# VHH binders against o59646, part 20

Target 1, 363 residues: o59646
Amino acid sequence: MKNPKFTENQKEIEKEEFEFLQKLNFIIKESLELFNTNLKNSMKFINYITLPIIMASIESKSFNPFSEIIEKHIAFILNSKMNSLGYKFLPLGYSSDLTYENDNSIIHIDIKTANLENPSDFKDTVPLGINQSSYPGVLDCKIRGKNIKADCKKIKVYPNIPTTYNNKLTITNALLFIYPDYKEIIDEIREDYIAIRELISINLKDILTPIEGSLEEFLNYKPSNEKKRLEPILDNIVRGYFIHDKLRHEFSENVEKDLEEFEKKIIGIAKKLKEREIKPVAILSISIPNGELAPHYDDEIVSGKSWGSSFRYHYKKSGNSVFKGLDNKASRAVFLHINKEYLPVLKKYFDPITVYELTEKRL

## First folded at step 7 (VHH)

Design m8 (framework vhh_8h5u_2)
Fold by ESMFold2-Fast, scan of step 7:
Structure m8 (fold): chain B 363 residues (1-363), chain A 120 residues (1-120)
Amino acid sequence: as target 1 above (363 residues)
Amino acid sequence: EVQVVESGGGLVQPGGSLRLSCAASGFTFSYSNYAMGWYRQAPGNQHERVAIIYSGGSTYYPDSVKGRFTISRDNAKNTGYLQMNSLKSEDTAVYYCAAYDSWTGLYDYWGQGTQVTVSS
């Protein structure tokens, strides 16, 4: 079948996506040591930033506390660097995505973490919410346990994000951080947090009621669906911020003793985090095509396995992970970091030529 | 051997101009695949990024040099340039050229530096 030629507008879109990919890659690479140092220091010392994030993540059983901590740390670093390049941070997301704006573009950066022990999360795809990209997704019509062979028609799902908004181009970039398996430590932290929550629930309900009333007033003007979604996270943040040493000076001896037990549990969490050095195995930067480019890429490059499943961007599918409208043949997926200690493991999952070019060919 | 080499540094009076060159050898910049930047370090100071040119020709400058310095690239000659105008004494530093490959996202090559001195 003959593929259509790129229009001049589509070539300009690819050029802008490639230019942004280069800018993002440059600032991440320059900030890598700072990011690793800040993350390591935060893990050694539980503080007012890491504690609320851990508490909020554990409240939601679907969240990984390390993912949230990584996302928040890179967000702080990225915000400073992006501002220096003329991009304004837009605080419109509720998860790992960061949104920025300049005169010409609206930038969506989605920060993802993957476990080295689960290659399906990183070797060929990155998770992609329908609200993080302008690219149309495709759902397989398969039903669990039933194979609808010849009658299986792909279902096209259109994104809620437009390809262009207010004359600004939508650009989507994923940053994928691959880490070793820390599940055992995460499970231990969850146990300590549950014990902490029980202590708080017993001793601080009456003390926190005025604060909860203020939070309720704040949320009165939010849509009901958004209010309900945010309440557990905001409650945990409030509890984390108000469980500080100065509260101990104002309360009874019984509450004081329970706050000391709370502090002891927090120190225990910090010790467990310190026992395992948290550092990335590899970092991938992935430019996801704007929806205007759909005629030129594989129909299922953004797809879900079945109706109701999550979408994924298939950055390795059929070797089509390049800027097709550009003469440079540049890849849309770029390694920013590979930890050479894990290179033998990574070679099992990534194209050996790609791995070779990053580490062995260059050195 | 693969390297980038700076040249064009020297002594210049305040208000003067200098043009630095960054020549690549052992590899060829593709028209679209390399970004090139200029960094400087004065004695006792940290390294400061003073210019970068991305694939496609977009550029970035910090406020300290914006309007005075211009980065450019001649892909056919495999050479990058930094045009420095209206030089001030605070521009005195060792200037370094750096190039990275957009294919890999890694910093590939750094030069050894060239001295720029702005004094009477």
Scores: ipSAE 0.000, ipTM 0.303, lowest interface PAE 14.1, mean pLDDT 68

Design m9 (framework vhh_nb_b201)
Fold by ESMFold2-Fast, scan of step 7:
Structure m9 (fold): chain B 363 residues (1-363), chain A 118 residues (1-118)
Amino acid sequence: as target 1 above (363 residues)
Amino acid sequence: QVQLQESGGGLVQAGGSLRLSCAASGFTFSSYAMGWYRQAPGKEREFVATIYSGGSTYYADSVKGRFTISRDNAKNTVYLQMNSLKPEDTAVYYCAAYDSWTGLYDYWGQGTQVTVSS
């Protein structure tokens, strides 16, 4: 569906996209100090549920134990600012992180975080769910001669983002926060985490063994792809252990001392995390040519669209081939923020970096 | 040397109108977003309206339908047309220029007083 104010002219649609980029740039710059206190602000809400999840992430040797917390905090800040700029939150059934509406457009924002030490997460492509795109889902099988990839018949079709909705243009943006290696923070809390895990192993399992089988099953539960289900289970175990008076009164003196040490270490971890401030290395806006722009762009800018639950948008390739009617050097991926301390390493992956800078001549 | 100079403030009766102007110099006006903010006695500064380099506008809910922001790139001037003024609109009004390259409000005017009586 087309709004009479907007035509098939790619330049006019890209002007709307650039106006959104300008608004996004304003929001990010205005909120940069909040992002600089991101982890500290997120830790304000740390509790017995979030602590076990962080600890489990550390034990798995994950380099992103804070990424989910950071992404939720970013979403909270963005939602507040988008509302202040006249964007109404839309509760659409799409799996994009945030969807908004103004008079002219529907805005889909996908929030991403990446670690500077893992450039595969940010240097060339951005992963995108097939249900977050106007591109054909997994039904579009790659064909070479007469041979079709075998998994084509098993492909699930996700709802795609429409080119227009309620007579408004669709604009899609991936907002990528690149953070430095937080190994120092992990190292500082790892010892306390190991000590807590050992206290739980030694005392909690022995204490819970004589109780009803359902709670014993909670303790020994091993989910494969069900991390979110583990959170309420851990919360119930921790609450039962610390606040159930009858159970607590049956503890030995050694268990009582271990409970005190456990509580002390949890408070210590929370305090250390609340005192930490991790600043982004860079913030990158990646304008994905979905909606009305999709028909004007080559399939070459997306890969894997037929062969999995997600695909990749090749934003560097896009920057050199897709601003038709504009200087072809203009990139659809631009920096909204660069921490100058990290400029040398960013120049290694973004060369020349000026291609990816937002300039007044592009707006 | 960058300057923003507000004018057009004054005393007006409830239900009346005023037009504020902000003359800009020392930067490429057409590349900047321009905005209006206000600060009432005993209150924090609040957003009123903005106009982006591309011409799109946005208004605070309290002024929607009553205020209109516009710009004249040939004159390097942004305007705020204020209609149906209320006593609660009494404030010092500030002009701001938003650098589209850096994304920050780099420049602020000195403010112009608007007083709505009765």
Scores: ipSAE 0.000, ipTM 0.226, lowest interface PAE 15.6, mean pLDDT 65

Design n1 (framework vhh_7ubx_2)
Fold by ESMFold2-Fast, scan of step 7:
Structure n1 (fold): chain B 363 residues (1-363), chain A 120 residues (1-120)
Amino acid sequence: as target 1 above (363 residues)
Amino acid sequence: QVQLVESGGGLVQPGGSLRLSCAASGFTFSDYYMTWVRQAPGKGPEWIATIYSGGSTYRDDSTKGRFTISRDNAKNTLYLQMTSLKPEDTALYYCATGSLEDWLEYGSYRGPGTQVTVSS
């Protein structure tokens, strides 16, 4: 009848995690063409957020705004599908990208992007904040000094996200989108990006507001008609979200000139991005086990190399589980999409047992 | 309980057309992706096309202009429309489906196949 190696609690938890994974698989495949939208179409679709995110990246001193642009496009599409499944967005300020609930579960979705030229970002692990899942992490002791022999035990770090809340199971999924190298696009906008950063820091810091409004408002935005041109949308954003309208009339001619220059630079970036195409190489779904399952999985499945390092989820590690991923084994990572043009590159990094290879699997 | 039954194969002359059907039962057809695969004698299996639950399709470039995959969720049926058939298209054609559990083995939930022979 029942396998005595598995507790009923483990079976119940893993069944709920698998059911969510099937729902996630369904909505991602339903939306696959939207996620394969080129950057030009993405810019048209989410112009009102794409440029504020570039601004936020400028303020953070980042030179790679592309991951944020892509992640917000993904979040926008995914949110519309999650709402259709009866999941309600939870505006709780957690470190996860998207948090939802329904009657039975609390869902944390962490959207990840990786460059195909940086295999350390996708081939074995995905970055995972300790507060993005309910699973406890394991850290090695720091090595300090050449003359010190350090014999220390590993340190267990517990997350603040509970395994259950109000009888709702916590489910965590990392969605990893792998993209081709887009360095050329970054290089093309870099000088305008620097110019905008300097203009903000020197001339406009007291006039421009960061992105205002709730994340819930952003995620629930649904343009009923996408006949808007990029430039009119940008003009509305600059005037609505970044400029203190009631204070604008108090400013000098030089401030008006600086605002005009800022607006021209933002529009310039948008035009450059609109002419470029970028699409995913692959989409990998990584279901991170609920913390109650820790005794049944590899103890280093969530781990960091040393104290203070970032945690990573090691999705090629497995456990003794009834969770039925690929081939009835405890696989918690599955490809939802593979662009076959990139299969030779992907095969350098993925064991066939962990990859759904529609075009190359022998029968 | 998953059952897939292909039909519509047969002998056809070069340049001809055939429409293959795959009747599905034992699962919620609309929730699953569906794939057409062919295998010629003495050769490995060759993927032709996949259609996802929402209707989006991915096709092999070598047949993309001649073959069209489609589905009718109300009838639990998958189709492959084949045009401008060539002798090299001679193969056993089968449909396959899977859930996340079966993705590594895309032929695990496959039908017995329908034979297509292109010959004068």
Scores: ipSAE 0.000, ipTM 0.121, lowest interface PAE 19.9, mean pLDDT 67

Design n2 (framework vhh_7ubx_2)
Fold by ESMFold2-Fast, scan of step 7:
Structure n2 (fold): chain B 363 residues (1-363), chain A 120 residues (1-120)
Amino acid sequence: as target 1 above (363 residues)
Amino acid sequence: QVQLVESGGGLVQPGGSLRLSCAASGFTFSDYYMTWVRQAPGKGPEWIATIYSGGDTWRDDSTKGRFTISRDNAKNTLYLQMTSLKPEDTALYYCATGSLEDWLEYGSYRGPGTQVTVSS
């Protein structure tokens, strides 16, 4: 593939990838306030998306509620903007991805979030599913734990995405949103949510008759349960509490005290979440090379783990930028947004910081 | 649209042979790992063999030299040569890009399958 036709093909591919980077930069810059303001001020977002997911995180040790909520919100904003640029949404690809097409290309956008306090998630690599990129990795010498009988360093693992599909170039971009540490928010409300569940299950279950079924549904609610709509459950709980609040004078001192504690906990959680501002520290765009460009890069660019799982894309090597390209006009890993308040922290991991604003600049 | 179409299945006596073909279109076939997977009635899918872009092959021990996977990159075609067939080989046979995990977990490109029935 190192003949003159490959060089011409490489230039055309990088030109198409660069054109997409320019479009992505435009929509991110235009939508920046939506990422900040909607997360800060949306009571619907807090009450009907955030609350049940946080409840599920208390029950599931491995669940990260804020990352999932933020990724869905970003996807919603990006989908609107991509459609405005003439891209048609396709349900082709991994369920966490946004996939689009126009006349010339198929675009895969993989949305990632990272915590500023966990630099392993953003400092040098990004994981990609095998159906998100056409770029091959290197086999790690195993297929379902079975050793292969070949030189593993020379065997390429090909993802499920071809370099071209129906005469359209496939383009993959990982869009990484780095956020300040929000674990303290989860930790602060965890005990309050546990206390609410205890109050409902032990002390208030028989008293909140108007919401009897909804309390049982809420106690057993999980975000992955596709059968249930959460909004009616929450509404019934609120209505039930309101009805009993009017009748508190008829109840024993202990019941009145438990209802007051329940109300205080619910209001306290809602207030803590509403007062929190979740803004991105930085937005990093990683343009994964099309697989036709693989001979241009060395084997350290993408490492395959095992069959069928994912690749880890290495966009930064110690001291070296390996992903200059995109028609020699932009780096493949480049910041589209930086909150200058966090610049000193980011410079611990990126020095210099490369920012794209029509042209690259270094901070 | 990426398309994989299997053919060559049918009814065969125990000890017989069949050659399955998979015609690929809509992608650069020569650059991809290709796999044969089978699913017997009432059982889960089972990996049979994988062939790398360069022609190196990897096969499950359960078929032990009875099955041979091969490819013709000029014709965008994948093959499975089956010999000494047993009733236990009765299954729907699929070709796919990638591995069995790719097929099961990520919905890799695969064909509709071709039925192989081994009976007396």
Scores: ipSAE 0.000, ipTM 0.131, lowest interface PAE 19.5, mean pLDDT 66

Design n3 (framework vhh_nb_b201)
Fold by ESMFold2-Fast, scan of step 7:
Structure n3 (fold): chain B 363 residues (1-363), chain A 120 residues (1-120)
Amino acid sequence: as target 1 above (363 residues)
Amino acid sequence: QVQLQESGGGLVQAGGSLRLSCAASGFTFSDYYMGWYRQAPGKEREFVATIYSGGSTYYADSVKGRFTISRDNAKNTVYLQMNSLKPEDTAVYYCATGSLEDWLEYGSYWGQGTQVTVSS
C-alpha cells in the first residue's frame, strides 16, 4: 500500500471531485422520475425521445438494442441536466460517452448499463478504456492463458487524457445503471430492431437531412480534433427529432413504403415495451481518481483485461475506494439510487457493510 | 441510541492469538449484522469479517483461515478470534453494525476501536 502524505493541491483535487459527486447526486435524484418512468408513455416516448434515441442506436450498429437505447436515453437526460447546472457539452474526442466543461473543470462521464442476471458486470469492477480517464491503466501480459512476456505480470499505460486541460481539472465518473433481467424484452424487439437498421442503411439514409443550426450547439467547442468523428453521431440524433415530418414532405411511392415500414416497426417496438415497467435496480456512481492521485492508491484498484486496451477499476471495498485526503472519507463508489423492490436481489451480490460504504449518507 | 464498545486488544508476539469482543446496546441485536474493520496508521479502514443476523459469515482474503467471527445474541456481543497473528495485522480494530433496512437511510454504526499490536 502507498502511504505518501497528501499535498494541499491533491486535497483540493479530491475536494473538487467530491463537489462534482454531490452535483451528480443532485441531478440524478432530480431526474429519478425520468429514469424510473415506465415505458407505458409510448405515445409521448415515441414523439419526444424514442426516435432520436433509436436513430442514434441504429447508426452505432449495436447488437444489444435495449442497452444501447437505454444508454442513449440516459445520455440525453443527463445532457439536459448538466446544461442546467452551467456545464457545456464539449466534444473533446476521447472515448468518454459525454464530456462537459465549466469554469473550473472538464467532466468526463462514462455511461454503463448492467443486467442483474450478469453480476460479473457490476458486483466488483467497472470496465474502462485507457483513454476514458486520466488515471494510469494496466494491460494484462497474458493472452489466452499464456504470458506474452515470460516474467511480465502487468504493463502500465498512461492515458492521453491529461490531469488538467487549460488550467481546468479533469474529473471522470462512471455511471452504472443496473436493470432487471431484460433478455426477454431484448428478444421481443430484436427482429424489429434489425429490420429498422436494414431500412435505414439501404433506403432512408440519403433522405435524412439535419436541421441547420441545431447541431451547432453540440459542436460549439473548436479544440476537439475529433469533431469529424463525433459529428455524424450528433447529426443522427438531430435527424431523429423531425424524421416523420421531413420524410412525409419528401414522399414518393418508395419513400412512403419505407416510411410506413419504419413507423410500423418503431410503433411495434413502443407497443411491446409499453406493457413493461422497467426501472433501474440501482444507480452507482464511481469517481475515478485523477491521475495526480495515483501515488495514494494501490496498484490493486486497476487490473488488466485479457484481449484489449481496456482495464477494470475495482470499486468494491479494499481500502482504496474512498476520498483519502478528505476528513469525511466518503466513498468514490456511491449508490445514488436503490430501488427498494429489488433489495432482496441486491443483498445476494452486496453485503450490507459494502452497500453502506458505497452509499455513504454524507452525500 | 446505538452504542458499540470494543475490548480485548493489546500487544502480542507474531504467531500468537487474541480475542476481540464488541458489546452492543440500544437496538435489537439479533436483527443486525455485525462486522469488524481495521485501520493501520496512514491507511484506509479495511474490511476484516462480517456475520449476519442469520449466522452467515464472510472474511477478507488476508485473514481467511486465521480469523473467526462469531456472535452471542443472548449477550449482545460479537467476537473476533484472531489466530496466527502477523505484524501486518497491527491496526486499530473497529466494530460495526446495521440492519439491511437501515443501511438504505442511516448506514452503519461504528465503535471507537481497540488497538492490536503484533511484534516480530
Scores: ipSAE 0.000, ipTM 0.229, lowest interface PAE 11.0, mean pLDDT 69

Design n4 (framework vhh_7ubx_2)
Fold by ESMFold2-Fast, scan of step 7:
Structure n4 (fold): chain B 363 residues (1-363), chain A 120 residues (1-120)
Amino acid sequence: as target 1 above (363 residues)
Amino acid sequence: QVQLVESGGGLVQPGGSLRLSCAASGFTFSDYYMTWVRQAPGKGPEWIATIYSGGSTMRDDSTKGRFTISRDNAKNTLYLQMTSLKPEDTALYYCATGSLRDWLEYGSYRGPGTQVTVSS
C-alpha cells in the first residue's frame, strides 16, 4: 500500500535507501556460498570467540545460544564485505547490530533470525528496538497481554537515532535470515552448554571470569596467524575463559579435570556444529523508513511488541516510490535469497513470492 | 625457526603397538606444553593428548586406555606410546606446541606428521 502523495524530499530519501538496498543485494548474493557452505566450517572459530560472550549471557534462562552464534556469524561475514566496499565501521553506541558510514550515509543493519516453524516471527512483521532505527516506535497499552485500566491508546516513543547525522542520511535495514527448524541441533548441543554453565558457575567459578564482550570487540577480533608466538596471547573476549597454560600446573587434580572437561565440551560443541550443514530457507531485506517519512505512513505500520523498548514493524503495510517489493507491490521488503526446496512452505505466507532482481550494480 | 619432526609411524597389524617420536628444535622445549593430534582421511583433526611442562597430562577419553603421552626434556623429544591398535587408529599423527586451546586457536606449530596405518 504505497502513499500516493510522496514529495520530492521523500523521493530523495527513498533514493538513498534504494542505493543501499542495491549494495546489500550485491553483497548477499556474492556471499551466499559463505552462508550455505562456510557456516558449518566457521562454527569452530565462532564458538571459540563468541562462546565466552554467550556463556556470560546464558544466565538468562530465555537465551538461545544457537541463534546468537548464527547472528554473530552473519555479522562477521557482513562486516568483511561492507569494509571491502568502502563502508567504515562506526560505533555510535546505538542498539543496531552493525553501523557503518560512507560519504553519503550512515547505515544501520539489524540482523534478525527466525525459525520456519514460528511464522509469527517473520510472515508479517519484524521486531525492532526503539534505538535500532530512526523511525518512531510505539508501546502497547497492554501490560503482559492485559489491557491496562487507563485509556488504551498506543504510546509513541521517539528513538535516539537521528534521521541525519553529520549531514549524512540515516538508513536502516533489518536483515532477516529464516532457517529450517533447528530443534535437533539445539537439543544436540544444549546439554553441553548446560554442563559448561554449571562448570563455570560452580566448579570453576573462582578461576574462570566470564567475558562480557561487545559486538564491536567481536567484529574487531583478529586471531593470530600460525606463525605467531607459541605462548598464547589471548584476546580480551576469550582470555577470561582460559587459564594461561603455565598456571595450570598450580591447580589441584579436581581443577585440572574440570578444566579438561570444560575444554572438551567447548570443542565438542564446535565439532557438532561444524559437522552440521546449516542453510537459510530465505533471506529477507526490510528497508525501515527513515523517520522523516513517518508523517506519510499510517500508524498501523508499527505496533507494540511488549511493555518495553521494542516494537513490530509491519513491512507488508508500508510502500515506497522507487522499487517493488513483496507481492509485486511497492513494499519495503524484498527477498534477496530463496531456497527452492522451501518454496511450498513460503508460499503459505507470501503470494506471489519472488527473489528481488537487480540488474544494475551502481556504486 | 621452530621445527617439529615426527617419526615412528608405519604399517601395523590390529592389536599391535607403535611408539611415535617428535623431535623439537628452535625453542625452549622444557617450557612448553606439547600435544599429539591425528587426522584420518576425510575427517577433521582429533586431539589425542597434551603433556604439561611439569609432566602432568590431559588425554582424550576414547584413547587414554591405549595411548600414553610422555616427554624427555634432555632430548627435546615428545613421545606417544600406542597399544592395542585398531583400524580406526589409521591416521596422520602430528605433534604440536602448546595446550589443546593453543593448538585450536593461537598459532601452534606442528610438524608434517607421521602416517600410521593399521591393517589386517
Scores: ipSAE 0.000, ipTM 0.172, lowest interface PAE 17.6, mean pLDDT 69

Design n5 (framework vhh_7ubx_2)
Fold by ESMFold2-Fast, scan of step 7:
Structure n5 (fold): chain B 363 residues (1-363), chain A 120 residues (1-120)
Amino acid sequence: as target 1 above (363 residues)
Amino acid sequence: QVQLVESGGGLVQPGGSLRLSCAASGFTFSDYYMTWVRQAPGKGPEWIATIYSGGSTMRDDSTKGRFTISRDNAKNTLYLQMTSLKPEDTALYYCATGSLEDYLSYGSYRGPGTQVTVSS
């Protein structure tokens, strides 16, 4: 029960994967300090990233905004760089992942974070949402487990068609950032995050209008000239929200107190994040075979997670299977960055040869 | 025995144009991505553009409207077309294999540079 489509197109897929990997490697290395520090423009970062995350999480009841903030920050940096490489951002619905196209392919980047204290999330596998690794429209299948039966979703892939039909391959890349354990910072911001959500939902519901829209809209947001006249009142912190026109010139004492509290909580989160060096232990690029994964629950190249519609892609097992690289068993999973300080810990989970592997084109 | 040799620099007036060349030898040029970097007196190196083995480019936003990077794999040559030159473009221009990060960490091959002076 092996899917022959990948092997039929493997040479062309691997060529596109390698070209993308070279570009991704360049972006990551050029932007490394932006991933490591939050010292400049932290207020702008928190305004445009934190407020959309809060709005997205109001209904989802999320209690861990730190991981979400990091992933959005990474997305923001990558999106600013990908356009200069000739990739057009493609706002392909729902998942908040980055999708791009060029003349030859469609490229989907799944940004993932993993905690160094939870090696099951990085040493052999990467967690993927089923929707993140599939196109709109999902087919029924079965997940096999110990008395666990759940709907699984078949990943779609573009068929290999003649170039006369404007044929494009679909390349999926899991960009995995491994971070040190930051439980303490999550605990520190949780109460402030909850307070902000309650303040928006209850006290300021009729005063603030959130900026709604795609990730592209949030990343390119700029306040209107009219709204800029109100911005100094709140020290620019609520740029992710519009103050209703009805109240732009008049605020009750109670509303001013609630807006001040909202600003204080956002500033509090920003200061706590700024004081922490957001520094990855390692960054991995993992190339995922599109359209082929659903049948591989049986041979454990994929496995279900304990809760939700996500699954684990076993990238080391995959590298030794029908999806093995033509030039190297593990060439489709490579390190883009390694923090030397954590090298002894990483060597417990990874072959030392792969820890020092550079792309063949870099000397 | 990898060698990179830049040429095409010189003195030009503001608003003028120059085309820089970088002749490469000693490696399979078509397999490498190539970068242009400049360094003005008293400043650190500034990345201009990178061109990948497949021909796609990554460019610095401040110069991408005026500078174009290109390559000719048959001639093992990298080019930088510069238009609408400004006094602040005065610098020593280097070509290198790899990215700016490789250049800064001394992990890339690089040439001796070609001087561009923009003055009235």
Scores: ipSAE 0.000, ipTM 0.117, lowest interface PAE 22.8, mean pLDDT 62

Design n6 (framework vhh_7mjh_2)
Fold by ESMFold2-Fast, scan of step 7:
Structure n6 (fold): chain B 363 residues (1-363), chain A 120 residues (1-120)
Amino acid sequence: as target 1 above (363 residues)
Amino acid sequence: EVQLVESGGGLVQPGGSLRLSCAASGFTFSDYYMSWVRQAPGKGLEWIGTIYSGGSTYYNPSLKSLVTISRDNSKNTLYLQMNSLRAEDTATYYCATGSLEDWLEYGSYWGQGTTVTVSS
């Protein structure tokens, strides 16, 4: 069904979704300067949130910490704002990046960053994990063996996130932050990353003493996927880094020199990032409909990858078509911010009709 | 040659119950996750649920209260028990190897399907 005829229950569900969308949109808009300032401040950049991400990128094959650093800073600020709206962070037993609850709802917020040079990551869709939304998806399936009578190219599937859980409505929102191409900045700091990795691997790994209980905040914010591989090394590095100045006189001259070089390299990276003033090109807020609303939308509003276990939510089908609510008035995706300096570049990917439809017009 | 053969479909009255079976051969059944999928007339394929090799089950949330998936590894047979059948449950029902994640990464083998019609 694409022409909406809705039950009272479906109407109330969408009302709750759009009410949350309006609240989220407001706090993102009012927090924009805070997001920008947090990345610009070099001392706030080198804190218990960003240091483990930088260390993880140095120890792994990945030298690009920007996506994770940006997402972590946004998540940190957003968490404070969500608490102010009466939502409690719910970190365990749920599959979204950020999960919150209040008396009536469970909120899943997925924070995404996209590079302006990779328009396939932002112009039409946003990626979702299988368990980040209650909306049914359509996935391409590899079918082996003999032919069957069914249409075997696409399978309608449901994630493990229910439309309602323990009498609380499931609401899913994606926040897409589009940033300029920072490849040149990554290239400039690559040598510093290599130097830090060599210092750690050769000189520092056996010197830094673990400090039990002193950095509990640090442990709560390190990336989950890196925690298993790098936890002992990252704990030693961050503990040593924070106590270095206090215990400086107790280290040998060689250790002192290596720790000073390590700290100098970390500060150098932060300074280069600060000098570039990392600001978003545009911010899109996307309300993914609850599964109870699926009968009123095209089955292909959510599609999957043939070689991956994730869905892609299509917030528009072509340059001119943006998905709207059941009353066919409000758009489900909205520009919260457009940096005027990048408007000519954005016009390559968004035609004027699309820009108009993504403009906030809610009653 | 992997082969899956569904059986147990037919005409059922609204509110009735039905049990489908899937007989597996050509592979080590006990090592595989197994799933049920259905296709209503003129609609796409819809995942019903998956049972893991150890017996734990994961269901389409909209169907969880209406269906139960079980398996008998000694008989190489997968079952789908359906209760409180509705007209909208009219579909061809397929069994398939693997979980949803397995289909995306490794692929699956499917049976020919068995048809369930609810109502007259």
Scores: ipSAE 0.013, ipTM 0.482, lowest interface PAE 7.6, mean pLDDT 70

